# VH-VL binders against Peroxisomal protein 2: the designs that were tried, part 11

Target 1, 213 residues: Peroxisomal protein 2, of Schizosaccharomyces pombe (o74758)
Amino acid sequence: MTHNTMLQRFNGLLEPTHLYIVSVVAYSACNRPDKISGIAKEAMEHVGPSIYPKLREALVKSSPLVGFPRTINSLREMTTNIPPPFPDEFARAADADIDTGKRGKIYFEKTYGKVTQRVLRSMQSSSLDLANIALDYAYGKVLSFNEVVSPLETSLMIIAALVPQDVNPQLRGHLKGALNHGATKEQVMSARNIALEISKECGIQFKGDIETL

## First folded at step 4 (VH-VL)

Design k43 (from k1 with light chain D30A S31E N32D; framework fv_cosibelimab)
Fold by ESMFold2-Fast, scan of step 4:
Structure k43 (fold): chain C 213 residues (1-213), chain A 119 residues (1-119), chain B 112 residues (1-112)
Amino acid sequence: as target 1 above (213 residues)
Amino acid sequence: EVQLVQSGAEVKKPGSSVKVSCKASGGTFSSYAISWVRQAPGQGLEWMGVIIPIFGTADYAQKFQGRVTITADESTSTAYMELSSLRSEDTAVYYCARDLWGEDAFDIWGQGTLVTVSS
Amino acid sequence: NFMLTQPHSVSESPGKTVTISCTRSSGSIAEDYVQWYQQRPGSAPTTVIYEDNQRPSGVPDRFSGSIDSSSNSASLTISGLKTEDEADYYCQSYDSSNYHVVFGGGTKLTVL
């Protein structure tokens, strides 16, 4: 009976741009593409049309974490119900002359700091191929690309993607990693709490407590 | 807030095996690695190995490779360390410790379990 | 694996400052974080310093950690020594080349 905007529901927790990025990614991770267009419409009304390519990019950047099927469905829902205010561009064409593997390694090292080698060794002990795919594809091609969505915004997006999946060990690394990319503790906790409330709304059942800073 | 509670003291015969438990209460068990560290009477701390629940993997100090097995049961928030082919030199206090995965810090230690190997 | 070397024992009077060193035998001390643990007789170790120089909640300001790349060592410094500081102190780091935890041999601190 009551209709609350995302801004009213999560008032003061994040600035509007960050709130909308976290919200669309969290719902996408919950497999609720039906929520995406309403949030995108609200975002455009309150922030302006320039938010649209940022929401699209945040969903694209979530794909290594959320998976292509959920990401495709969320993007389709958004573009079908809201005509893009600007022509879509292949933003990653900017990477034509960039060593994206090196960029990904630098991004990974910044995220984990001194424990980078330990995290890498742990991944490699599980699968050399998965470690290489994570560094070259997830970090290199996708997450370290910062032309549309900033490293701070990317960190908040990653938190929103991981919370609904009940993957506390990875979530812990990225809560701390967000601080290394310039997020405040308040921003990190807000992104985590917003994603948690969205997860509960969507019926996600957690095996235990959700990681915190 | 978070505690690691270990099983009680054990007396074992040479050549037997011992299995020590470490139950975590409070906090999120699966977010952290659990290391096992022993201390023989009057001696220093010696790292034995770690279980990393996120990857389902364990790693062991070379000295203990083949004799030690570390496992975890997330449903009961309990880690286990089993040491086989016991000798009198294995008499020690065995500690579990929470490793803040990715931070190289043992922030919480169990109370210790004395294992005595005697004939 | 590399080794971490500590002095076997150190002694100092109440109110004075003591420094315990932890020297890495190969590779840079700065490559991996160093932690420091305090252990009193009959008790489990407790953390006094983590990530080179951070104090856990409840550890007095008198405890501090530092890294010296020129000597390839970490140091634990305890100022305003009190009788209750008497304990064994262990440094610990991680060998990222083989993913193994390394402890120093321990230092017995006597306050007299």
Scores: ipSAE 0.029, ipTM 0.583, lowest interface PAE 7.4, mean pLDDT 88

Design k46 (from k3 with heavy chain T28R L100Y, light chain V101W; framework fv_cosibelimab)
Fold by ESMFold2-Fast, scan of step 4:
Order: sequence, then structure tokens, then C-alpha cells
Structure k46 (fold): chain C 213 residues (1-213), chain A 119 residues (1-119), chain B 112 residues (1-112)
Amino acid sequence: as target 1 above (213 residues)
Amino acid sequence: EVQLVQSGAEVKKPGSSVKVSCKASGGRFSSYAISWVRQAPGQGLEWMGYIIPIFGTADYAQKFQGRVTITADESTSTAYMELSSLRSEDTAVYYCARDYWGEDAFDIWGQGTLVTVSS
Amino acid sequence: NFMLTQPHSVSESPGKTVTISCTRSSGSIDSNYVQWYQQRPGSAPTTVIYEDNQRPSGVPDRFSGSIDSSSNSASLTISGLKTEDEADYYCQSYDSSNYHWVFGGGTKLTVL
């Protein structure tokens, strides 16, 4: 009897590093921390131990979208069940002399392009504090940091974080935003489709159709 | 897939108010904004305002601020546009349109509601 | 605030090509996407072009959109004109500074 790995059915849709990043974040967003260690083990067997810090960072970067509790549980399962090949480091210490608020605004503007002011106004009309927290903390300190995972990888991670949450207005913006960060249409649609299949496996029920490019 | 169906024609007296409805079917109602646009007889399209149901927030063209109120009821997937202190120059066809929050597009339009204001 | 200015009317013969302009009075035409709507008599508008040059599913490839930064204008071009193309055409763009949608005044297209 031959046995397939958890992600064998997705082979060829994304290059391996991107596939594993999308997969750990999608399962985390589905509140399936029990799946994380198996994926990390498969990733290291396939790509090598250097993938481990990237998976950890992808989960960290997902936290403003997925939430701290699900992110903490996913990281705990990964680190407890799969011994880290390298000691963890405070990567964001690199930001000591960086204006992260400005970096976040540049990242946000690049993501949304011509619709930036409209998106910003929509957030501000609901809450000025939430808009400031999103720009200064989520985009500034977390999402725009690119020392461990690239802006393209971050865009694919964001898609994986949003699909399971059934949040089409935000998903639509980030599908288009990924193209602005250098992703191809094929990479964007593959990340979206992988996250959708994982969501279905995890029993997520959607109220309608999921956004597409 | 998504369709917008508006309420029927209205005849109103000057000084009264009118409330036009726009019911969405297919797709998730809260996943987009609804804009309101009017067109006086023989005239062009004029934007009045929009609502983003997911946030419950509305914004209005300066010309209509103080007279227009746009609301949404997610339980019935229906948006409303209420215009008060009606004048004869408010006689127009009123349209609702789907307006994506994350992009510039009015891709689905309602059939229109004729509001006639006469003394 | 800015205005979008269109010619009041254009006319052309069947089978020919017509171009309708939409000029922005202040700020760059490139600052926001431009959409184009077709409205036939007695009907609601329908989208023929969105995001400067994209066609919705079902819109013939005879319809195309373009931007000319040097004249601060957008254009709708309709080739192979058919009688069914007779309609009013409206351009539209978003004013990010004032948070308002702006429509052009509309252009009546007459095919013979």
C-alpha cells in the first residue's frame, strides 16, 4: 500500500516553499493546530530544515489576521512536536532603527494601489483607532517586515489566512494586492484554491462563493 | 448571480419623504457596498451616496447631505435610500448599484425606481 | 472636487469606429480607475468597461478603454458600430480626496 502525505494532492500548484507556507497558515486559520506539526515535518523532509524558520515567521505574520490564540496554539504544536533545527531569534530586532509606521503605509499603498484612499476611508469611517492600529501595528510592525519571508510570500500567506474566515471584501483586495507585490495570477489562484480545499477539509462552511481574480 | 431588485414607482407631494428599497439576492449581501445614483428626466447620472453593510457606514454627496439617509438591513439583504424635504427637482429615476469596497466598480445595477414629486 | 467632461453627442455610420472622451478637470486622470457605462432608452445602465480598460464577461471586444495622461483624459472606443450601440455613455471615477464618486455628463451616441 502506498501512502500519500497530507499535501501530495497539491503538488505542482505552487513551488514547495510557497505550498508549505500557504498550508500551515490555512490550517492555523481553520483552528486546526493539530495539523501543523505534520506539515512542518513533511516540509523539512522535502525542502530541508531551512523551511522551519519560514513557517514559524509565516504563522507570526498571520497573527493580525488569524488572531493570537490560534497562532499561539499552532506555533506551540509545531515547536513541541517537531524539534526546531535552529534556535529561535528575535528577527524584528532588525527594526530597531526603522520607521515601521512609514514602512507599513508604503506597504499598504503598494497593496491597494489606486484604491488606497477608498480602503483607508472605509476603515476610518468604522473606527479611527482600528485604522491606526491596522496601519501602524499590523502593516507597520508585522506584515511589512520582509527579512525572513518575502513580500510575495507574505501576500500568499495573507490569502491563506483570509480564505478560511469567509471575508470576501478583504480577500478581494489581497488577491489583487498580491499581483502588486510580484505574484503571478497562477500563484494567486493556486494559493486561494489550496486554502479553499483545506477549509473544506476542516469543515468550514461558507455563506456564498469565495472571491476570485 | 447577484441581482438587485428595487421597490415600485412613487408619487409624492413637495415637502414629503420617499424611501426606496433595493433587495439583493445571490452572493453574500455584506461582501460589497451599495451605491445610490439618480437620473432626472433627460439628464445625466448623479451619485448620491453609499453604504458599506459590513461596517454599517454610509457617506453622502455634499449636495444631498442633511436630506438623504442610506441604511441596510442584513437580515433581509435590503438597502434603503430615504430622501426628505422633496422638491419638484427631485423627480428622477433612482438606482441602486453594487459597489465593491476594495475596487472601483459598479458591476450590478437595480432596475430603477421612478419618483415623481408634484403638487 | 473635479469634473469629468464628455462631448454631449457623437454620431457615426454603421461599421465605423467612434471614440468618446472623458477629461478630468483637476488632478491626474491616472489617480483613479475610470469606468464606462452604457444606458439604452428605458433601461438601467450596464458596465461596458471597468478599471480603465477591462471588459466584463459578455461585452464584445469591439468595446475598449484607454487612458491618455498627456490630455488628462480617458477614452471609450467602439469599433464595428451596430445600431444596437445607440445609447448614452457615461464615464465615472472616484475622488479619493473628497470620498465621492464622479460621473461624466454623458454622451449620446447616434448610429446614423
Scores: ipSAE 0.019, ipTM 0.583, lowest interface PAE 7.5, mean pLDDT 88

Design k47 (from k1 with heavy chain A33Y T57E L100Y, light chain D30A Y99E; framework fv_cosibelimab)
Fold by ESMFold2-Fast, scan of step 4:
Structure k47 (fold): chain C 213 residues (1-213), chain A 119 residues (1-119), chain B 112 residues (1-112)
Amino acid sequence: as target 1 above (213 residues)
Amino acid sequence: EVQLVQSGAEVKKPGSSVKVSCKASGGTFSSYYISWVRQAPGQGLEWMGVIIPIFGEADYAQKFQGRVTITADESTSTAYMELSSLRSEDTAVYYCARDYWGEDAFDIWGQGTLVTVSS
Amino acid sequence: NFMLTQPHSVSESPGKTVTISCTRSSGSIASNYVQWYQQRPGSAPTTVIYEDNQRPSGVPDRFSGSIDSSSNSASLTISGLKTEDEADYYCQSYDSSNEHVVFGGGTKLTVL
């Protein structure tokens, strides 16, 4: 009758805040919004109410990777069943006078390091518009905004968003990119393994082995 | 585990064309870069070009621009390298090599295809 | 364009350590990753080092890679030399300006 908490299930793999960020995003990427509110409730009981805005922000930041429909459903489930402990804020209003395209480019370059131009060229070779959308909107407006969740937390979130989607080329880049944003190899592998176990629970079928460091 | 298997040796006359295949066995290759590298007898490795199968785009070394065409057929997990206007100095072993996206590092190599150009 | 320059040959006795250099002619060696490939006679190349200093699964820890910005060079170091290490070794990097993969000329390692 009694079910294990996320902390008990993934004991010692990540600090609680990081575990909850990875968990909500992984379930969202699996299209299991029904799991989100229980995790958010546990997170608030263990970490305190300050975790709530971080979980909301992590889901928002996952939207370019997971897609708007799954993200909207996950956010709806969380906010309907666990009323926000603080009034919601348009945090990105802080960007009104910021060149977010430039910020996104800097973030992208930090993520990919020495292979930045190669990754950019691969996107540009298929579509210049897709490359510009990725840099200006995904990286510029969404992923590089770090006032609510850190670049390290963002990196762990990205891993959680990509693992369930079976997209090894992108996952490879972001496993390595997380190290450039201050994550340890242990944190990266833990985020990957937590997301993989959640994916298996959710019935995700993979074409082959999932990328690793 | 993925391996790259290339087509067999070819003997060609000057002025003709050759098309070498590289089939990925044991996994998906569409999300990886596939490069072609040649090696003339007793010489070093020379990069010819790359294809990004998921995008269908190829880039070529300047020396081979206009003579080489690299293509991929995702349905058969096969990459091709076609070299035209063959000369005796094109006699070489031609390798395909897999580069994991964004790393510029070749982790898997084909066994090589010897192309001999003679008359 | 830049060139990667390696010594034509190097030789050393079994059990000793050998180092093979790879010098970039223009631009920083640290601007792009350096890989190292081993090629035995009649065989395709295999990767022994990727991304400057990483070893693929199955490659012994006797193989190591390093970057020296002061000499603008990458180095492959093989310790505890074995007869099976006798091969040609190639360094490789990427020229971002010309979007070209660049190979060094290769070094023949002889284990006496």
Scores: ipSAE 0.011, ipTM 0.545, lowest interface PAE 8.9, mean pLDDT 88

Design k48 (from k2 with heavy chain L100Y A105Y I108Y, light chain D30A N32D V101W; framework fv_cosibelimab)
Fold by ESMFold2-Fast, scan of step 4:
Structure k48 (fold): chain C 213 residues (1-213), chain A 119 residues (1-119), chain B 112 residues (1-112)
Amino acid sequence: as target 1 above (213 residues)
Amino acid sequence: EVQLVQSGAEVKKPGSSVKVSCKASGGTFSSYAISWVRQAPGQGLEWMGWIIPIFGTADYAQKFQGRVTITADESTSTAYMELSSLRSEDTAVYYCARDYWGEDYFDYWGQGTLVTVSS
Amino acid sequence: NFMLTQPHSVSESPGKTVTISCTRSSGSIASDYVQWYQQRPGSAPTTVIYEDNQRPSGVPDRFSGSIDSSSNSASLTISGLKTEDEADYYCQSYDSSNYHWVFGGGTKLTVL
């Protein structure tokens, strides 16, 4: 196409809000912060200014998976080039009296379903501290907070964060986990394929085949 | 496309040990668990243990605890099952099988390795 | 720990439907996924059903799986029986309490 938007490039694969969430997180995971502001501008033009805090939150939620340095660079590029349409809020202040550890465990159990106990014990056998950090901080404080980005949107974001990192065991769990959070097989495969195409554009090298449903 | 290829048949004396290999080709070795299952002549399938290579951890059925050791070499995409203190009743076909991490099913099986224990 | 109990053998004519049961001795059959494996003489087992009722690519839709919590059992149903379906069938589930896999005793299917 001579006039190429993200919406035109990935036509029909995801609804616009989901496409933009997947796109900004995938580029962030690829360490391409320079792509973020253009996508955010397009998102605001097609969805409206309410998409901006959702993109910001999706990047924040990706931080346990993508890492702080790439997340900081992506957020900075977005906010520097496109002024926020609304004042930023400390949304997680809402968690002041919430048992986030319990919320995270419930979220983890919903993600893995019948295999939850097996997955948990496998993590614990490698490192008790890492298992507890994952459940209490990654799942508890970050991923299970759903006031700004929904559980379905969070699942699509996680897929976008994992594909560029070539981490098939974790990707496999979250492809199936997205179904448990209400995503359709088509949405899951679209998020995976969009992130794979973005990874290819960004020059990501994979050790082998990327997981699929 | 994915194949699990096991080492050849073994004949062992009682009291010795046997080490069977299972080489994976196609797909990503590290993203899967490998289970070992045996089948005595005319008998059913019996699970022995598994390893998840990315965690480096193995677990074993109680019956085999202390006699079986399962290891993996990610550089060669090969899992190993070593059974010690062999007895006549250990005569069986030994299978490796691939198990998706967290998915609780065996999607591919090796061809099997016959281990005969006799004096 | 629990056991999975299957009938030792079943037989049926070509074109008919057969059902093989797999009953869990303790704990709920629904608490862990059930898989079904087909083994022909001289061959390694192959998966015909996983996660209670899912079919791997290449397995005909004549094969189906189900769970019945009231009888604490899983079932493998094979419709439109063909002579090529003659094999041993094993159910399998995970024992979450002991962290190990459990196989049923196996059912020999004869198609005559």
Scores: ipSAE 0.013, ipTM 0.555, lowest interface PAE 7.3, mean pLDDT 88

Design k6 (from k1 with heavy chain A33Y; framework fv_cosibelimab)
Fold by ESMFold2-Fast, scan of step 4:
Structure k6 (fold): chain C 213 residues (1-213), chain A 119 residues (1-119), chain B 112 residues (1-112)
Amino acid sequence: as target 1 above (213 residues)
Amino acid sequence: EVQLVQSGAEVKKPGSSVKVSCKASGGTFSSYYISWVRQAPGQGLEWMGVIIPIFGTADYAQKFQGRVTITADESTSTAYMELSSLRSEDTAVYYCARDLWGEDAFDIWGQGTLVTVSS
Amino acid sequence: NFMLTQPHSVSESPGKTVTISCTRSSGSIDSNYVQWYQQRPGSAPTTVIYEDNQRPSGVPDRFSGSIDSSSNSASLTISGLKTEDEADYYCQSYDSSNYHVVFGGGTKLTVL
């Protein structure tokens, strides 16, 4: 185990780029930032340096789900222990003339499909402010931005972020949502299973079984 | 295999309340959309409401708004439907039904609970 | 809320095909999925069609669902009728404007 790569450990479950995205986000969600630099180094060796900004972006995209403190610590471990191959860029500067709220609503509608109005109404009845923050910030500013990490990659990242948190109602919605964004059932189940194995390694205690497709 | 098991038949007086339970076995209860549907003798199916798992909130049919409350207890994998201010017209078989994806496709139904309201 | 209208009863001989319609009174039938449920006396409903035209595992190929946008209706078609198909059939959809599940009135199928 000490010398096994992520590719060896999770052989054949996901394409390497997807595996590394899922792995860094799952460890971040487990509050294990100490694991991230080793995974990023392996990713760069096997995929090439272009993976680095994707891993950084996946961590950024996880922040509404995982929280800023864990995300900051994970990014810091990656950037301070692995020399960035490229200068960091404010990628979301591309959004300067984009209606991100509208983009977020479209993304949300694609994620939930036919149940969109029910989920939206449920959020609003719990808190109007939380519903607006979720749509305008989480979906609008963060999750629907697709220039660095694709919608499919974003869906796999969301699964990795939710599994360690033991939040089956939200996880279930996003398992189906990943299919709506073009993931295969195999990809969805692989992301879920990888995140579950990482969660167990990290000592996460689950109240019951974790959702499946 | 998932099964929904409901509480037993009830006989109630007008003006009282009834609370029917629906216990899920197998799978992860907290992720289910659980609807309550009733059927008066010789009548069709009538939707009462649903518990929405993502936020733990409920939607209700307007006909029952103010009289019905749908809740869930994740620790016991049980959904509840409480109907107050009972009338003789509330005599019906009450069903719980599961919708895995919230798309209102009920795949598993409880066996039904007969509630009789009589003076 | 919109209404879903079904015929009160239909009948057909064994081996023949029957079609049960479900017409939406306002808004497009295409706006939401339509499900079909079979209910025998004394039993809970069981699903024969979900999401317009999908069959659950264990439901025979004889059962099919379709949508006709021109008549604003959904249809359940049962071919090769068997006496075991005698039951009440309910269509069901969702009114997203009112957050309300809507059932049709039900159709009694008699196979004689």
Scores: ipSAE 0.289, ipTM 0.712, lowest interface PAE 5.1, mean pLDDT 90

Design m1 (from b4 with heavy chain E100L E102G L103E L104D Y105A Y108I; framework fv_bermekimab)
Fold by ESMFold2-Fast, scan of step 4:
Structure m1 (fold): chain C 213 residues (1-213), chain A 119 residues (1-119), chain B 107 residues (1-107)
Amino acid sequence: as target 1 above (213 residues)
Amino acid sequence: QVQLVESGGGVVQPGRSLRLSCTASGFTFSSYAVHWVRQAPGKGLEWVAAISYDGSNKYYAESVKGRFTISRDNSKNILFLQMDSLRLEDTAVYYCARDLWGEDAFDIWGQGTLVTFSS
Amino acid sequence: DIQMTQSPSSVSASVGDRVTITCRASQDISNYLAWYQQKPGKAPKLLIYDASNLETGVPSRFSGSGSGSDFTLTISSLQPEDFATYYCQQYDNLPYTFGGGTKVEHK
């Protein structure tokens, strides 16, 4: 007779807005778009309709990490099953006068701090084009755009996107990177643990232990 | 043949300066981050400084910060370490080393150049 | 700073012996660990990177294992050219730090 909400399930681990962002992205990364609409409905009931564009944006921002197919399916399930409370808009039109490549490089440097050059060189040694695409597209146009979700919220979203994919080298960098964007150690570990619990629910098999701070 | 060759070491008084050089050959120097690592006589290895492939980022061990300056000239394939305000504790063989694939494992090392002190 | 504790400081061994050297990081460094061999009067030589990846040209008797904070270098059958000092190095975070070294000596 009692409905088990995300808030009840993960009581006290994150503030509600952060919990819902982490939850929708983790399920999307697990290829469970069917979970998205229920979580978005709960989020709107608890936080209010203003959470909806934040959840949509978090899914959009996850696309370079999760991939377009899973992101499209998650957004489709959310928007077809829960009518948006506000008309959708091209939020990144705000970037018309912004050097997004420069913004992305600044964001990337802040994320990785002292190991920025190591991460950049590692990508460049594999592919110069991939490194440039990551900086100009993933960081420049997508991840460094912070008008809808904050850098802290973006960092928690990135953790949620990476945990289900079993990519420890990238996850470790972004656990530490979240601290550089203002997240507390407790917030980082909570986002990681929530995403891990969701991954286990979704049947994700891990090769070994998942990275931690 | 991939190689790094250090030069510039010698005997110096405390408080003086030395400039070490490391000449690279056999690979595209401008594509690699490079490091200075030192070893005091009879002791272990200590990382000193690093410079990114394009020279835009520089990193130092706390013990040398403010006294040593790392730089590079990609047109001449040379890495430098300007060592100011030298202390007895800086006595060591100084190696230059290349990053393997940007992963900070050092796959190519020079032969080393010795920095010692006398008063 | 990440402290690297290497043990033992020395080991006496004979040709054909299995030699095991351990390295412990003061915090999680994932797999960002390298092993080096240094002979007297020579520069160090890279043996293993990313905890377990054998560098090109290094004999297969050398192997590395471990992740997180505990790492091991194994020489399965010691050869005469393997008597040397071995160092671990973390490259997870700046400043990069080395273990104190393990000297593999003749019995």
Scores: ipSAE 0.000, ipTM 0.449, lowest interface PAE 11.3, mean pLDDT 88

Design m2 (framework fv_bermekimab)
Fold by ESMFold2-Fast, scan of step 4:
Structure m2 (fold): chain C 213 residues (1-213), chain A 119 residues (1-119), chain B 107 residues (1-107)
Amino acid sequence: as target 1 above (213 residues)
Amino acid sequence: QVQLVESGGGVVQPGRSLRLSCTASGFTFSSYGVHWVRQAPGKGLEWVAAIWYDGSDEYYAESVKGRFTISRDNSKNILFLQMDSLRLEDTAVYYCARDLWGEDAFDIWGQGTLVTFSS
Amino acid sequence: DIQMTQSPSSVSASVGDRVTITCRASQSISSYLAWYQQKPGKAPKLLIYAASSLQSGVPSRFSGSGSGSDFTLTISSLQPEDFATYYCQQSYSTPLTFGGGTKVEHK
């Protein structure tokens, strides 16, 4: 009869706002949109209605990593079952006069630090177009926008998006990158471990061990 | 320009300790994970240990766990390998190597330092 | 731990020959594989990473292919400087592991 809330299940691993961001993104990445509305309801009950726009934005920011279809389904489940407490806003309208491509390159450089040029050359050696799309659209338009979800929160979200996808090289880069955006080692490992437990619950089969710091 | 230079190898007796050093130059050492890889005479390559760019995490091969300790001093651009309870099977040339970020491949290697045993 | 098996252990070849070296992982490692060249008395040199990406400065006669558990390094036209030992290495998970090596030697 007793049920576990996300807070009870992952007690003390992350502060509540971060826990709920990691949780909704991890379930979305697992293609379990049916789990999202219950988490959003719990989040609003515990943190208050102001968390709703953050959860919506975290899902939006996950879309270059998780993919549009899973993101659309997750957002649909959340907004249909838990009506938004505030009208939605086009937050990225703030970017009208911003060079988002340059902002994306700066964000990418901060993530990878002094190895940025090596990571960039590695991507370019496989596809110049994919490297350009990643920097201009994924990093530029989506991930580097920080007015709703902070760079730290974005880093934890990225970890939650990558763990269920079994992509160790990218995960390794972003575990370290989260530290460059102000996360503690404890926050990084907690986000990774929460996403791993959610992945196991969702039946994700991993090829080997999941990357760690 | 970009270089790793090992030192500290030599002839030791079984059960003794030895500390290897690897000095980095020509790149921002504190931004890279770094590894120790060894090669026994006439044999193949064996990964030994790794340390994260900020020193927060260390990894070891099973054969050296509890005996070897990897560490780094980012202010001096130096990587260390403290080798305790040395055994004859630790005889090898020890290389330090730089991690190609995101790939866990080694793009820059030192020249190697030989660890061997007397009589 | 992931075991890496190389075949053959040695190959005799002449300048101008096409040389193929195979590497097999004990489990799927996707594309997380690197290839190294080592000449006697020297440190290894990175040739290929991510199974098929040519390292900067490496001649185009070297190419890598494969995914999952089976991988191949090809030298399209062997040059005198290519006589060496070649190693594969999986980068999928720790502990990182190398193949046993393939020696490319003169006929």
Scores: ipSAE 0.006, ipTM 0.454, lowest interface PAE 12.3, mean pLDDT 88

Design m3 (framework fv_bermekimab)
Fold by ESMFold2-Fast, scan of step 4:
Structure m3 (fold): chain C 213 residues (1-213), chain A 119 residues (1-119), chain B 107 residues (1-107)
Amino acid sequence: as target 1 above (213 residues)
Amino acid sequence: QVQLVESGGGVVQPGRSLRLSCTASGFTFSDYGVHWVRQAPGKGLEWVAAIWYDGSNKYYAESVKGRFTISRDNSKNILFLQMDSLRLEDTAVYYCARDYWGEDYFDYWGQGTLVTFSS
Amino acid sequence: DIQMTQSPSSVSASVGDRVTITCRASQDISSWLAWYQQKPGKAPKLLIYAASSLQSGVPSRFSGSGSGSDFTLTISSLQPEDFATYYCQQYDSYPYTFGGGTKVEHK
């Protein structure tokens, strides 16, 4: 009787599917796995059971950014408290014959556009292994896989994952990157603002102002 | 001193081929993306092609796709443009230009090499 | 392709004049715009990048402004060496495109 739904709290900022994706990832990034099951339950009641695999996939795709421990805890909280409506599937089995490293590089280039070469070379100059892991694993295996969660949805998820971590240089690139993947300026700013409000609720302390478009 | 020097231009007949070269000095060539930009006599600038610092990615203007090939040899500090199936519309001074990494404004340009046609 | 429209195609000016050149993109290019100066028989020279950032060694009388789709290059107090053709270039996305140029010539 005292609850405000996520839809009521963030009314009109994003369509429901996008709102729920942004919300679960933002709370996960804040290390608040206890919030995940309530949001997943609301999402299923409002959107239907088809949202469940998308929320699971969004959390999985956030793992290179948020980290495995927080992602595992968030997924465990969701699956333990909300029975999965469909059997889980190894969706990335579809990648068996795909050059995922090449797919990841193409995705990375589309994300960063004109600054791609600079970002890539900067990473390589700092660590060749980290650059290779970022392109081959994070972008290749994880972020560029689009069969469950679209590139636009992935972009909004990335914003939600980065805002709570107070990493403005990376956030700046991904705000512009979301536009390159078909998000509107309104969707980008809404995802950023929703994640910022969730971060403040969770007690995240920021060094300064959070990046904007 | 950063220097880019184009060569290989000349008088050609329609349908023939030319290979342009651009020799770089005064900077670490392998750290920079490089472009070809052309200018027809009395006309404006037209971007033609680009190649990344490591040669892994290449881009072309629609008017030259399938006819022109950009390449580079980082061991010799040379940029190439192989121009096949040349047309009268390809008449221009061809400049090579250095980008500033993924921030693709052109901070240094060569002096240009002229490609013209005779019958 | 992103079309870049420059206005005017030419302008007659005297030393000491304020000259303003405009450039319009057919879509939002944020601030990914550069301005170049070209003198007859010479290669272009970079003046401004990122819409408003002055290239090192370029006189402070040159300034750039604008974002999104509308941009301006201003020369405050034109000098004799400034008579040239000026081009804008978008570098938001491939293929990169230039404006048609603006010739600044003696009155």
Scores: ipSAE 0.006, ipTM 0.504, lowest interface PAE 9.9, mean pLDDT 89

